Miniprotein binders against q9bqp7. Designs and how they scored, part 239

Target 1, 240 residues: q9bqp7
Amino acid sequence: VPQNWFPIFNPERSDKPNASDPSVPLKIPLQRNVIPSVTRVLQQTMTKQQVFLLERWKQRMILELGEDGFKEYTSNVFLQGKRFHEALESILSPQETLKERDENLLKSGYIESVQHILKDVSGVRALESAVQHETLNYIGLLDCVAEYQGKLCVIDWKTSEKPKPFIQSTFDNPLQVVAYMGAMNHDTNYSFQVQCGLIVVAYKDGSPAHPHFMDAELCSQYWTKWLLRLEEYTEKKKNQ
Short names: E, the ipSAE of ESMFold2; O, the ipSAE of OpenDDE; V2, 0.75 times the mean of E and O plus 0.25 times the DockQ between their complexes.

## First folded at step 20 (miniprotein)

Design yi5 (at its last look DockQ between E and O 0.81; V2 from the best seeds 0.63)
Fold by ESMFold2, look of step 20:
Structure yi5 (fold): chain B 240 residues (1-240), chain A 111 residues (1-111)
Amino acid sequence: as target 1 above (240 residues)
Amino acid sequence: SPEIEERLEELWERIFELIEKGDYEEALRLLREYIELAEKLAKETGDPDEALYLALYIVADLLFDMGRPEEARKVLERAKELAKKTGDPDLIEYVELLERLIERLLEELKK
């Protein structure tokens, strides 16, 4: 239970006039300041169990692959994730002229994996766009805001070499999604409100991606957990 | 239930202090108590077995690090079953990686 509850939704912002072309997704640049990012807050408030799992996984990967092999593995995973996000931004932003579609970006098992999901995505409102919660003072960079099966969602795209069929199996990702939702709902750069989230896990081999839809009730549950993590972070900062 | 949850939190703090100090035998003793309490709580509430998975995985990981791979393998089989039940690919990856390393160590020790 957070001591300083704050609502995730701000309906007064839904009346704000939109000055941008509605057919072009928003892409707000990330401002460089001292307020914490969502990922920083989550990283600094990991449980000891989560820290143990990550550290031992790294140690065990190094035992299996060697130090150089592990560095190569992690670089390849990072590169494939980056290529996937770049390809999705290109596919979902047909009117942007900042980047032409790269043939290598489109030739991906991950892109094949999400095709059935993309058929249900429409009304793209934002891509790779910064959000800031003006009151709670945190920032983030969200992947996508669009309608999924008619419901406006903050959508987070993830890559995995193995299937993730259940939402409870994604590490902190639901907290990231709701933190971005709360920030967007209280950011003057955005004239609309979102109450739903979607986490899409794409697979390297092209297997059908798993969508994990988060309705308003589930988002509210995770929002409460996010607020607790943010409170924990501020307590740790006081001890510095 | 509230009494069990409070004890589980207390155990976690002590377990990780002991792991940090390298006192793995005492950490294992407390982890066995944790597992018993987590099983009792899961039966009472029907909550997912994530806490139980984590405790079992940590036991297997410590036993492997202590050079006791036969014992680690036995504990890891139960953690593997729980990981498959959750469908969490990160939990499955952790178990499968440790399993490969345990099997490598067991093969080496046959010499």
Scores: ipSAE 0.514, ipTM 0.822, lowest interface PAE 1.5, mean pLDDT 82
Fold by OpenDDE base, look of step 20:
Structure yi5 (fold): chain B 240 residues (1-240), chain A 111 residues (1-111)
Amino acid sequence: as target 1 above (240 residues)
Amino acid sequence: SPEIEERLEELWERIFELIEKGDYEEALRLLREYIELAEKLAKETGDPDEALYLALYIVADLLFDMGRPEEARKVLERAKELAKKTGDPDLIEYVELLERLIERLLEELKK
C-alpha cells in the first residue's frame, strides 16, 4: 500500500461536463520546473530487470545493426512517433485552428491505422496539454482528452511496428495514462475530471490500431502502482 | 511464498552484480537456483512466467557472450516458448533478436 495515498478521482469535480465546455481544446504549455515528469518518474523507477533487458536488447541491436544502424533506427522511431503525434494533433484540432495541414503528415500508415479509432473519438477537450499534480508533485504532457465511444478518456497514442494486442504489452503506458488522469483531475487548470483511459497502438503498416480501454476500476488499480513508483522515485531522490 | 520471493530478490541482485563484474560462471550458477525457485513460485501462485522468462533469457544471453551458442540456443528455445505465452511482443522480439545472433554465430563457427 502506498504510504502517500491520494485518490485518482476528485470527488469535488462533477463528471458532468459543465455546459461551458470550451469549443476549443485546452493546450496548456508545459512549464519547465524542478517537478519531475511522469516519464522521468517511470524511467527512473524501472526495475533492475527491465533496465537490464533493455540494455541487453540495445547491445544486441547494435550487434545486429551496427552502431550507426542502431542510431538511425532510434532516430527513425523517434521521428515517426513525433510526426504521428503532430498529425493527430492537427486532425483533432478544430478546423479554425487548423494551420495548413501538412498533407505529408497525414499520409502515414500510422494515421491510416487509427482511422477506425478516430471515428469513435469526439468531444476533444485537451490536446498536448500539460497537467500538474500539485500535492503529489509531478507533471506531464498528455496527448489527448476526448470522448471515446461516449466515455471521456485520457487518450495516449503509441506507435508500434509490432502488434500489441494486450494492454500488458504496453509496459508502463497504463501507468502514464493514470498518472495523467490523476494529475488532470486535481489540476486547477481543468474544470472536469476523467474516469477512463485509452491507449491506442498505431501500426506503421496501416493495420487497424489496437485500442486498450481502461475503465475506472482498471485505472484505480494502475493508480496504486503509479503511486508506488512515485514513492520509489521520491525516496531515490532523497537518497541522492 | 514470501520466503521464495525474498530469496529471488536477493539472488537477482547478486546475479546482476556478478554480470557487471563479468563473472558469468558464478552468475549462471545463481541463475540456475533462481530458475528453480521461480518455477516453484510459479506453481504456487499461478503467476508464472515473467521471472522465469527473464532468467532463461539472461542465461541464454550470457551463454552467447561466453561463446557457448549451442547451449544458448537450447535455453533460448524455452525462453521463446514462455515469451509466446506472455503475448508480449517486446519479449518475443528480444528472443528473436538473440536467436538470430546465435544462429549467425553458429554459422560463422562452421566456417
Scores: ipSAE 0.625, ipTM 0.865, lowest interface PAE 0.7, mean pLDDT 89
ESMFold2 (binder alone), look of step 20: mean pLDDT 81; pTM 0.765

Design yi6 (at its last look DockQ between E and O 0.11; V2 from the best seeds 0.00; counts 0 for: pae O 6.6 > 1.5, pTM O .637 < .8, other shape alone 2.766 > 2.5, unsure alone 69.806 < 70, placed apart)
Fold by ESMFold2, look of step 20:
Structure yi6 (fold): chain B 240 residues (1-240), chain A 111 residues (1-111)
Amino acid sequence: as target 1 above (240 residues)
Amino acid sequence: SPEIEERLEELEERIFELIEKGDYEEALRLLREYIELAEKLAKETGDPEWALDLALYIVADLLFDMGRPEEARKVLERAKELAKKTGDPDLIEYVELLERLIERLLEELKK
């Protein structure tokens, strides 16, 4: 049980954005500060199993590809993810025209993979937007806040070269989603809150992406796990 | 069985401590006990265990690093079969990568 429990939802805040809100999605800039990010907290609190698997995977990849080959591989994977997020932001932004977009960004297996999901996405409220939990002292950069099949969600887009049909195979992604959600719900830059999450795993070959919907109950369960990871991070930094 | 689950948690903690220290022979000894108990728990519950396929992969990985690739190959074949049944795409990737490295080492040793 966390020592410093804090609620994920804010009962004094509406779960529906006002109809008079601007149609332009929020994009709060990420500020330079000493407050840890969600991804840093998660990386610094990995389990012994996660550490073993990551380190052995790196060693095995280097044995197979060589050091330069591995560097090229990881750079390519990073660029593919970056291009995917750039393309999605462009597609979901009402301010951009198709003529201003890089057509190479729009021609990828990952974008093809998510097309069936995008038809169910509407009411985009935030894109690539910073969140800060001022009480718990962490920050993040969420991918998207939009309605999915009528439910306002924090949406996290993930690329994968292999199918991940079950949420359990997404490692810490549910923790990222709820951490962003909790921060947004208590961030003064946002006038509304979100109670649902969605993880979308897109595939390089264009196969239909897998959506992993998280209702409020599931989000609350993962929120407890996130709070434990944040407490672990804080304790480690006190010992530094 | 709560007793088996508690023992599995104790073994897991000690196994990774030993791996971190480089005590691979002792880690393998504990991994064999872990696998035996995980198989017993899987039979009792009727559920496939994610931990069993991962434990077999870890054994194969350690054997490979210890220069015992024939033993690693045999254990990895079992891990591969289980990982495909459970459908864990990351573990399947790890298994297939290690398999390629084991086969390369075995081919090199023939020379």
Scores: ipSAE 0.657, ipTM 0.892, lowest interface PAE 1.0, mean pLDDT 85
Fold by OpenDDE base, look of step 20:
Structure yi6 (fold): chain B 240 residues (1-240), chain A 111 residues (1-111)
Amino acid sequence: as target 1 above (240 residues)
Amino acid sequence: SPEIEERLEELEERIFELIEKGDYEEALRLLREYIELAEKLAKETGDPEWALDLALYIVADLLFDMGRPEEARKVLERAKELAKKTGDPDLIEYVELLERLIERLLEELKK
């Protein structure tokens, strides 16, 4: 049980989005400060098992590609991910619909992969927007807040070369999503709250993406796990 | 599928708790159940990689910590069969590497 319990949902905020949905998605810039990011918290609190699996994967990849090959691979994966997010931001942003979409950004297997998910996405409220939890003292940059199949979600877009048909296959991504949700729900820059999460795993080969929907109950469960990770991080930093 | 996934998660948590406590016998028992569920999941989804990777990790831990390499080998053989069935080259390679490690350890123990 977390020592410092804090609710994921804000009872002071209405679940009903005020009808004045801003026509333009929010894009709050991330401020560089001493406050840890969600990603940093998760990375610094990985389990021994997670570390082992990642290290094993790394060693296997180095064995196959060589050290330089692995560096190149990692760089390419990162670049592909970045381009994918940029493409999605362009697709989901009303303003960029007017700008000549770099057709090259849209011609990716990942974009093809998520087309069926995008059909169910509407009411975009935030894109690449910073969130801060003032009480719990962490920050993050969320990918998207939008309605998925009529439910307002924090949406996290992931790229994978391998199928990830289960939410468990996404490792700490559920924790990341709920961390963003909890922060957003208590961030004064946002007038609304979210109760659901969505992880979308896009595939390089254009095969249909896997949507992992997280309802309020599942989000609450992962929120507890997130709080424990945050406490662990805090404790580790005090001992350094 | 969701029910199997939930059970796998429960088993995972319990297995690691048991390993941390040094209860390797119970951990091994649960690992067998875990592999069986992973096989079912593999059949349904065609992608048991995460479950098999975890199983292989636990097998490796059991090899080093439990002092029962033969039992660990049996668990690994089941994982190997599943890996072969799925045809995942990365998983197959890892299983082969682990197999070689086990054989090496067994040879050293006979000395």
Scores: ipSAE 0.018, ipTM 0.333, lowest interface PAE 6.6, mean pLDDT 82
ESMFold2 (binder alone), look of step 20: mean pLDDT 70; pTM 0.598

Design yi7 (at its last look DockQ between E and O 0.82; V2 from the best seeds 0.00; counts 0 for: pae O 1.6 > 1.5, other shape alone 4.263 > 2.5, SAP 78.344 > 70)
Fold by OpenDDE base, look of step 20:
Structure yi7 (fold): chain B 240 residues (1-240), chain A 118 residues (1-118)
Amino acid sequence: as target 1 above (240 residues)
Amino acid sequence: SPEIEERLEELWERIFELIEKGDYEEALRLLREYIELAEKLAEELAKKTGDPEWALEALELALYIVADLLFDMGRPEEARKVLERAKELAKKTGDPDLIEYVELLERLIERLLEELKK
């Protein structure tokens, strides 16, 4: 049980759009601060098993590809992910911003992969927007807040070359999603709250993406795990 | 069995400590014990619940680690034998990450075996 329990949901906020909700998706810039990001917290609190597997994978990839080959591989993966997110932001942005769509960004297997998911996405409220949890002292940059099949979700887009049909296969992504949810729900820059999460795994070959929907109950379960990771991070930093 | 599960957790922590220290021989010894217990747990779960999936995943991961360590220890033929078993389990569990790791290690082992024959 977390020592510093904090609720994921804010009872003072409604899930219903307020009349003050902007017609344009929010894009709050990330402020550079001493406050740790969600990503940093998760990376610094990986289990020994996770670290071992990652390090071994890296070593084996270097053995297979060479050092330069591995650098190239890593760079390509990063670039593909970035381009995918840029393309999605362009697609999900209001039509007025669409005039500058780089058609080349839209011609990817990943974009093809998520088409069936995008059909169920509506009511975009935030894109690439910063969230801050003032009480728990962490920040993050969320990909998207939108309705998926009529439910308001924090949506996190992931790229994969391999099938990830199970939410368990998404590693710490569920923790990232709920961390963003909890922060957003208590960030004064947002007038609404979210109760659901969605992880979408897009595939390079254009095969149908896997949506991993997280209902309020599942989000609450992962929230507890997130709080434990955050506490571990905080303790680790105090001892440095 | 709660006792078996507790022992598996203890072993797992110790195994990773040993690997971190580079004590691969002792790690392998404990991994063998882990494998035996995981197999036992899988059998018990299969009888009780019909679902040994968790235990099989644990076993698969353990086998992969054994093969990986054996490879680093310059024992590629032994690594290959263990990896074959891991590969079979990976197919059953359907873990895409472990499948990828197994395939990667398989390629490296085969390459090393070819080099040793020259």
Scores: ipSAE 0.287, ipTM 0.656, lowest interface PAE 1.6, mean pLDDT 86
Fold by ESMFold2, look of step 20:
Structure yi7 (fold): chain B 240 residues (1-240), chain A 118 residues (1-118)
Amino acid sequence: as target 1 above (240 residues)
Amino acid sequence: SPEIEERLEELWERIFELIEKGDYEEALRLLREYIELAEKLAEELAKKTGDPEWALEALELALYIVADLLFDMGRPEEARKVLERAKELAKKTGDPDLIEYVELLERLIERLLEELKK
């Protein structure tokens, strides 16, 4: 249990739409800050087990592929993820043009994989947008805020070459989503709040993506775990 | 059994301490106790609650760690045997990340065994 609990929702903020709400998705730029990002907090608070598994996996991959082969593998994984996010931002944005390069972004197994999910996504309110929790002092860059099957969600898009049918197989990603949610709900750049989360795992071969919906109760459970990770991070910084 | 769960946590902390210090032989000895207790816990949970999944996950991870250490220690025949058990359990749980770790280590073990044959 966290020492200092803080609510994920902002009681002073309405979850009902206002007539003056913007119709174009928000894209708040990420500013260079001295405060930690969600991903840095999570990376710096991994368990000994997680660290062992990842370090051994890296060593084993290098043994299998060689150093150059692993570098190429890592670069390709990063590039595919970048292309996927760029394609989704283009698809979900009201932007008017597609370049030849944009056409190639839309031609991928990952995009095919999410088509059935995108049918249920509407009311896009933010894309690739920075969030800051002004009280807890952390920042992030969320992928998307939109309605999924009628429920407003922070949506996180993930690529995977292997099926991940259960939410627990996404490891720290639920913490990432609720951290973004809490930050957005307490960020003055946003006039609305969000109570639900969605993790979408897309597959390179075009197989149907797995949606992992998180209702408010599940989000609250993960929020408690996020607060523990943030406390652990803060304690480590004091002792450095 | 809360008693078994408490012992598993105690062993876990000690095992990772030993691994960090490079005392793999002692880590393996403790991992053998861990595995035995995890098997007992899985049987107990299956009979009493019908839900042994927590204990099976603990067992899978412990078996994988044993195989990984044995591979690192240059004992690939032993690593192969232990990894086969981990593979069977990982298929039943459907954990894609553990399956990926297992398959990668399996490929490396087989390559090493083939190289030793030459």
Scores: ipSAE 0.628, ipTM 0.874, lowest interface PAE 1.0, mean pLDDT 85
ESMFold2 (binder alone), look of step 20: mean pLDDT 73; pTM 0.639

Design yi8 (at its last look DockQ between E and O 0.50; V2 from the best seeds 0.00; counts 0 for: oily stretch 55-73 1.62, pae O 3.2 > 1.5, pTM O .770 < .8, SAP 78.434 > 70)
Fold by OpenDDE base, look of step 20:
Structure yi8 (fold): chain B 240 residues (1-240), chain A 118 residues (1-118)
Amino acid sequence: as target 1 above (240 residues)
Amino acid sequence: SPEIEERLEELWERIFELIEKGDYEEALRLLREYIELAEKLAEELAKKTGDPEYALWALELALYIVADLLFDMGRPEEARKVLERAKELAKKTGDPDLIEYVELLERLIERLLEELKK
């Protein structure tokens, strides 16, 4: 049980859009503060097992590709992910006309992969927007807040070359999503709250993306795990 | 069995400590015990619930680690044999990450075996 329990949901906020909700998705810039990001917390609190697997994978990839080959590989993966997020932001942004969209960004297997998911996405509230949890003292940059099949979700877009049909295969991604949810729900820059999460795994070959929907109950379960990771991070920092 | 699960957790922690220290021989010894217990747990779960998935996943991961350590220890033929079993389990569990790791290690083991024949 977390020592510093804090609720994921804010009882003072309504799930219903207030009439004051902007027609344009929110894009709050990330402020570079001494406050740790969700990503930093998760990276610094990886289990020994996760670290072992990651390091072994890295070593084996270097052995196979060479050091320069591995650097190129990692750079390409990162670039593909970035381009995918940029393309999605363009697609989901109401202000960007199709004419302003880089057609080259839209011609990707990843974009093809998520088309069936995008059909169920509406009511975009935020895109690439910063969230801050003032009490728990962490920040993050969320990909998207929108309605998926009529439910308001924090949506996290992931790229994969291989199928990830199970939410368990997404490692700490569920923790990232609920961390963003909890922060947003208590961030004064947002007038609404979210109760659901969605992880979308897009595939390079254009095969249908896998949506991993997280209901309020599942989010609450992962929230507890997130709080434990946050506490671990805090303790580690005090000892440094 | 809660007792088996507790022992598996203890073993896992110790195994990773040993690997971190570079004591691969002792790690392999404990991994063998882990494998035996995981197999037992899988059998028990299969009888009780019909779903040994967790135990099979744990076993698959353990077998991968064993193969990886054997490879690092210069025992590629032994690593190959263990990896074949891991590959079978990976297919059964459908874990794409473990499948990727197994396939990567397989390629490296085969390459090393070819070099040693030279």
Scores: ipSAE 0.070, ipTM 0.524, lowest interface PAE 3.2, mean pLDDT 84
Fold by ESMFold2, look of step 20:
Structure yi8 (fold): chain B 240 residues (1-240), chain A 118 residues (1-118)
Amino acid sequence: as target 1 above (240 residues)
Amino acid sequence: SPEIEERLEELWERIFELIEKGDYEEALRLLREYIELAEKLAEELAKKTGDPEYALWALELALYIVADLLFDMGRPEEARKVLERAKELAKKTGDPDLIEYVELLERLIERLLEELKK
């Protein structure tokens, strides 16, 4: 269905750890430039149903909370997400971090929520690290690359205020993970590749987080959808 | 099965165009056709593959949109009934965004129904 198919995996790379790789996680700086980011591509190619749901959710939240209440709500959600990611980067760093550990940052329901997941996370290879796909011409900032239960994954951390009994893939989050994976697998700043993805949903009340593991086959299915979104984005910008 | 999926896609495009224009009555008519087809697809997928999840998700979304339109049209009793079915499906699909949307709309419907009792 994509007109310009490109493989997500790189046959010239191994998914096994390389003994010559750096012992500290990679943190490639993000360069904001004219090439599109993963999140911008996804935002600019939302389906009509995604647009409807987001617009109605906003209208309903404003009806429930008032405009000022909604603004405060969104500000707090953004701050909590930022704090969560900062805490995870600190926890996953090999004790040689450039940032000070803040005890208050580590005290949160979200951090408690992911504790059982973190026990299965090892071999951290990258944290808050930029990826670029030079051929397909997009860039991103991934959360984490590490082993989960022995499988090297691109890991994406999400927050949710309410516990859910089950997790299903959301519209765009799996696309974001595979876009980062494809970029990293073909980025000259990285000497290794990954074949799996993991989405972890953490809860504000500390309830056990829900992991969603994506094996190579599932990643390939989502990769095809990502390529379609990237093609759609490129065509829209070409006609502007 | 592919024929049903093609019609569901065609209906989506028409439904959102009508909603954009504010023609909610015609959008509701098309949504009822969409729901019937999504139910048929779910039954077929359950028998063929044992995995009707996609069709159940589509059905949940359509039911939510019906309830949302009915709420906007000032018909909260009807919206409540439709939303109860969407809520049941949300437990099966587990989509956290749709679950949040359904719960929010439910709170607003109940608030309006309480206000109308006065």
Scores: ipSAE 0.589, ipTM 0.870, lowest interface PAE 1.1, mean pLDDT 84
ESMFold2 (binder alone), look of step 20: mean pLDDT 79; pTM 0.742

Design yi9 (at its last look DockQ between E and O 0.05; V2 from the best seeds 0.00; counts 0 for: oily stretch 53-71 1.64, pae O 14.8 > 1.5, pTM O .581 < .8, other shape alone 3.056 > 2.5, SAP 87.114 > 70, placed apart)
Fold by OpenDDE base, look of step 20:
Structure yi9 (fold): chain B 240 residues (1-240), chain A 118 residues (1-118)
Amino acid sequence: as target 1 above (240 residues)
Amino acid sequence: SPEIEERLEELEERIFELIEKGDYEEALRLLREYIELAEKLAEELAKKTGDPEFALYALDLALYIVADLLFDMGRPEEARKVLERAKELAKKTGDPDLIEYVELLERLIERLLEELKK
């Protein structure tokens, strides 16, 4: 049991989306503070097993690609990921924001991959928006808050070259999602709360993306794990 | 440039195929080209969007991924060199997440280097 227990859901906020579809999704800028990001917390609290697997993968890739090849690969993966997120932001943004849809951003296998998911996405409330948990003292940048199949979710878009059919195969992504949920639910910049998470794994080849839906119960389970990781991070920082 | 984007996509696909086949030498060659093109695209995008930090972030993350791949490929020395560049870029972006990722990868590479010496 976490020593510093804090609820993922805020009882003071109504679960009912205020019927006013915000005409414009929220985009709160990330403030550069001494506050650790969700990503930082997760990275610094990886298990020895996770580190080993990552190192092994990395060694294999370097053996295969060489150092320069690997650099390019990682750069490409990152660039593709970023372009994918930019394309999604453009798609999910209200049409009136005349950001010239760079048509080239929309021509990707990843965008093709998520088309079937996008059909079920509506009521976009936030895009690329910062969240801060003031009490637990962490920040994050969430990809999207929208309704998926009528349920308000924090949606996290991931790119993968390999199938990830199981939520367990997404490693710490569920923890990231619930961390964003918990922060958003207690961030004063948001007037609503989320009870569900969605991890969407998009594929480069355009094959149908895998949606990993997280209901309130599953979110609560991962939230406990997140709190433990956050405590571990905090303890490590005190000992440095 | 649409030409750059198209070439990046081609390179990416080919790099992955080569990695799967175990042709790491050719994969590295193509990855170098990819990085150069990615840098160019990032610069163009930064100019177009008016957000120079975005381009730096994209490039830094790309370098991070490259370093991670190099590490996974058993080339920790090369990974370390890439990470040094990523670290410099991360500092310029000021993105705390990116900085942290780069630092993490640096630690992983150092750890791997220590293990390989044993």
Scores: ipSAE 0.000, ipTM 0.185, lowest interface PAE 14.8, mean pLDDT 78
Fold by ESMFold2, look of step 20:
Formats: structure tokens, C-alpha cells, sequence
Structure yi9 (fold): chain B 240 residues (1-240), chain A 118 residues (1-118)
């Protein structure tokens, strides 16, 4: 149980966006800030087991590939993830507001993998958009806010080629989603709120992606876990 | 069993403490107890709830850690034997990260054993 509880939902906001919402998805710029990001909080509160596994994986990969080989491997994985998110932002943006799309961005196994999910996605409200929880003092950059099968979700896209970079953790994705949700619901840049989450795991070989839907009850359960991680982070920084 | 779960948490804390200090022989001794308790917990959970997944993951991770330490200690034949069990359990649990770790360590162990034959 967190010592400083705060609700994930904002009772002063309706479940539906205001009628005056813009016709183009929101893209609030991420500003450099001294308050911690969601990903930094999660990275700095990893368990001893997670730290051990990551460090040994790095050591073993370097032993297998060599130092330069490992650097090339991690750079390629990072680039593929970046291209995937760029392609999804392009696909989900209204075409009348964009110049011609880069067709090479759309040719990847990851994009093929998510096609069946994209058929169920509509009503895109935000893409690659910053969120800030001013009361709890954290910031984030969410991937997408859209309806999935008729329910407005914070959607997190992840790839199945799973290196262990310093910033990315596949085990913490539900915490990341609810942290973004809570921040958005209390961020004055947004006039609406979101009660559901979706994690989509895409595969490099184009195999059908796996969706993981999170209803409001499940989101509330993970929100409690997120608050504990944020509390742990805050205590660590006081003692440094 | 809350008693078994509490002991597993206690052992885990001490095991990683020992690994950090480089006392691998004592860490291996505690890992042996941890593995025995994780097996017992998995059997209890399978009977009581039909859901032993938490304990099976703990068991698999412990087996992987044993193999990893043995490899670092220059005992690759022992590491290979332990890793064989960890590999089979990782396939059952379906955790893609642990599968990757097991397969990577397996490749390194086999390279070392082949090198030693030369």
C-alpha cells in the first residue's frame, strides 16, 4: 500500500472527449525537465534479479559477439524499434495533414505483425505525445491514444526482438501504460481521460501480434504498483 | 505455503548479496536449498490452486543462475548439465527473455567445452 495515494482517474472529467476536440491527434512536445520520466523511475527501481539478468546478458552477449559486435547489435535493434514507431505514427496520422508517407518505413515484419490489430483501432486522439503528472511530479511520452474495439486506450507498441537496453523493460510495460494514463488524466493539456490500456507485442518475422487489453479494474491494480515504484524512486533520490 | 514463500524471499536476498561479493560457493549452497523449496512450492501450488507458474519461474531462474555461476567459476561441464534442465523448463514456461538467456549461455558453454577438447 502506497503511503501517498492518488487516484488514477479524474472525477472532474467526462469519459468522453469534449465536442470541441481537434480533428488532428494531439502531439504535445516533450520538454527537458528536472522531474523524472516514467522510464527513468522504472529503470532506477529494478529488482536485484532484473539487474542481475540484464548485466549478465550484456556480459554474455559481449563474450559472444565482441565489443563492436554488441554495439552494432544494440544499435540495429534500437533503429528497428525507432522505425517501427515512426511507421505507426505515420499510419495512424490523418493523410490530409501529412506529406507523402515514406513507403520504406511501412515495409517491415513488425508492421505486418500488427495489421490485424490496426483494423480494430480508430478515433486516434494522441500520437507520440508528452504527459505530465504535476501533483505526483513525473513526465512521460506515450505512443498512442485511440479506441481499440470501441474503447479509448493508452496503447503501447512493443517489439518481440527483446534486447535488454538500459531504458527499456518488457516486464514493466503495464506500469508504464498506467503511469501515462494517470498523468494524462491529470494533465491540463488534455480535455479528456482514458480508462483502459492496451499493450501490443509485434514480431520481427511478421507473425500476428499479441494484444494485451487492460480494463479499468486491471489498470487500477497496476496503478497501485506504479505508485509504489514512484515512492521507491523518490526515497532513493533523497538518500543519494 | 506462506512459510515457504517467506524462506524463498530470505534466501533470494542473501544469494544476491553473496553473488555481489563474489562468494559463489556459498551462493551455490543457498541456491541448492532455494531450488528444493521452489520445487516443493510448485507441487503445493499445482495441487492447491492448479497454478504453479510463479514457483516454476522461480525454479527455472534459480537453475539458470546456478549454471551461470558454474560457467564463471570455470566448471562448464557441470554448468551444461544444470542448464539442460533450465532449458527444458524455460520451454514450458514460455518466457522469451529467459529462453534467450538460457540459449545464449548454452552456446558459450558449448564453445568453451569444444575449445577445451582442442
Amino acid sequence: as target 1 above (240 residues)
Amino acid sequence: SPEIEERLEELEERIFELIEKGDYEEALRLLREYIELAEKLAEELAKKTGDPEFALYALDLALYIVADLLFDMGRPEEARKVLERAKELAKKTGDPDLIEYVELLERLIERLLEELKK
Scores: ipSAE 0.638, ipTM 0.894, lowest interface PAE 1.0, mean pLDDT 84
ESMFold2 (binder alone), look of step 20: mean pLDDT 70; pTM 0.599

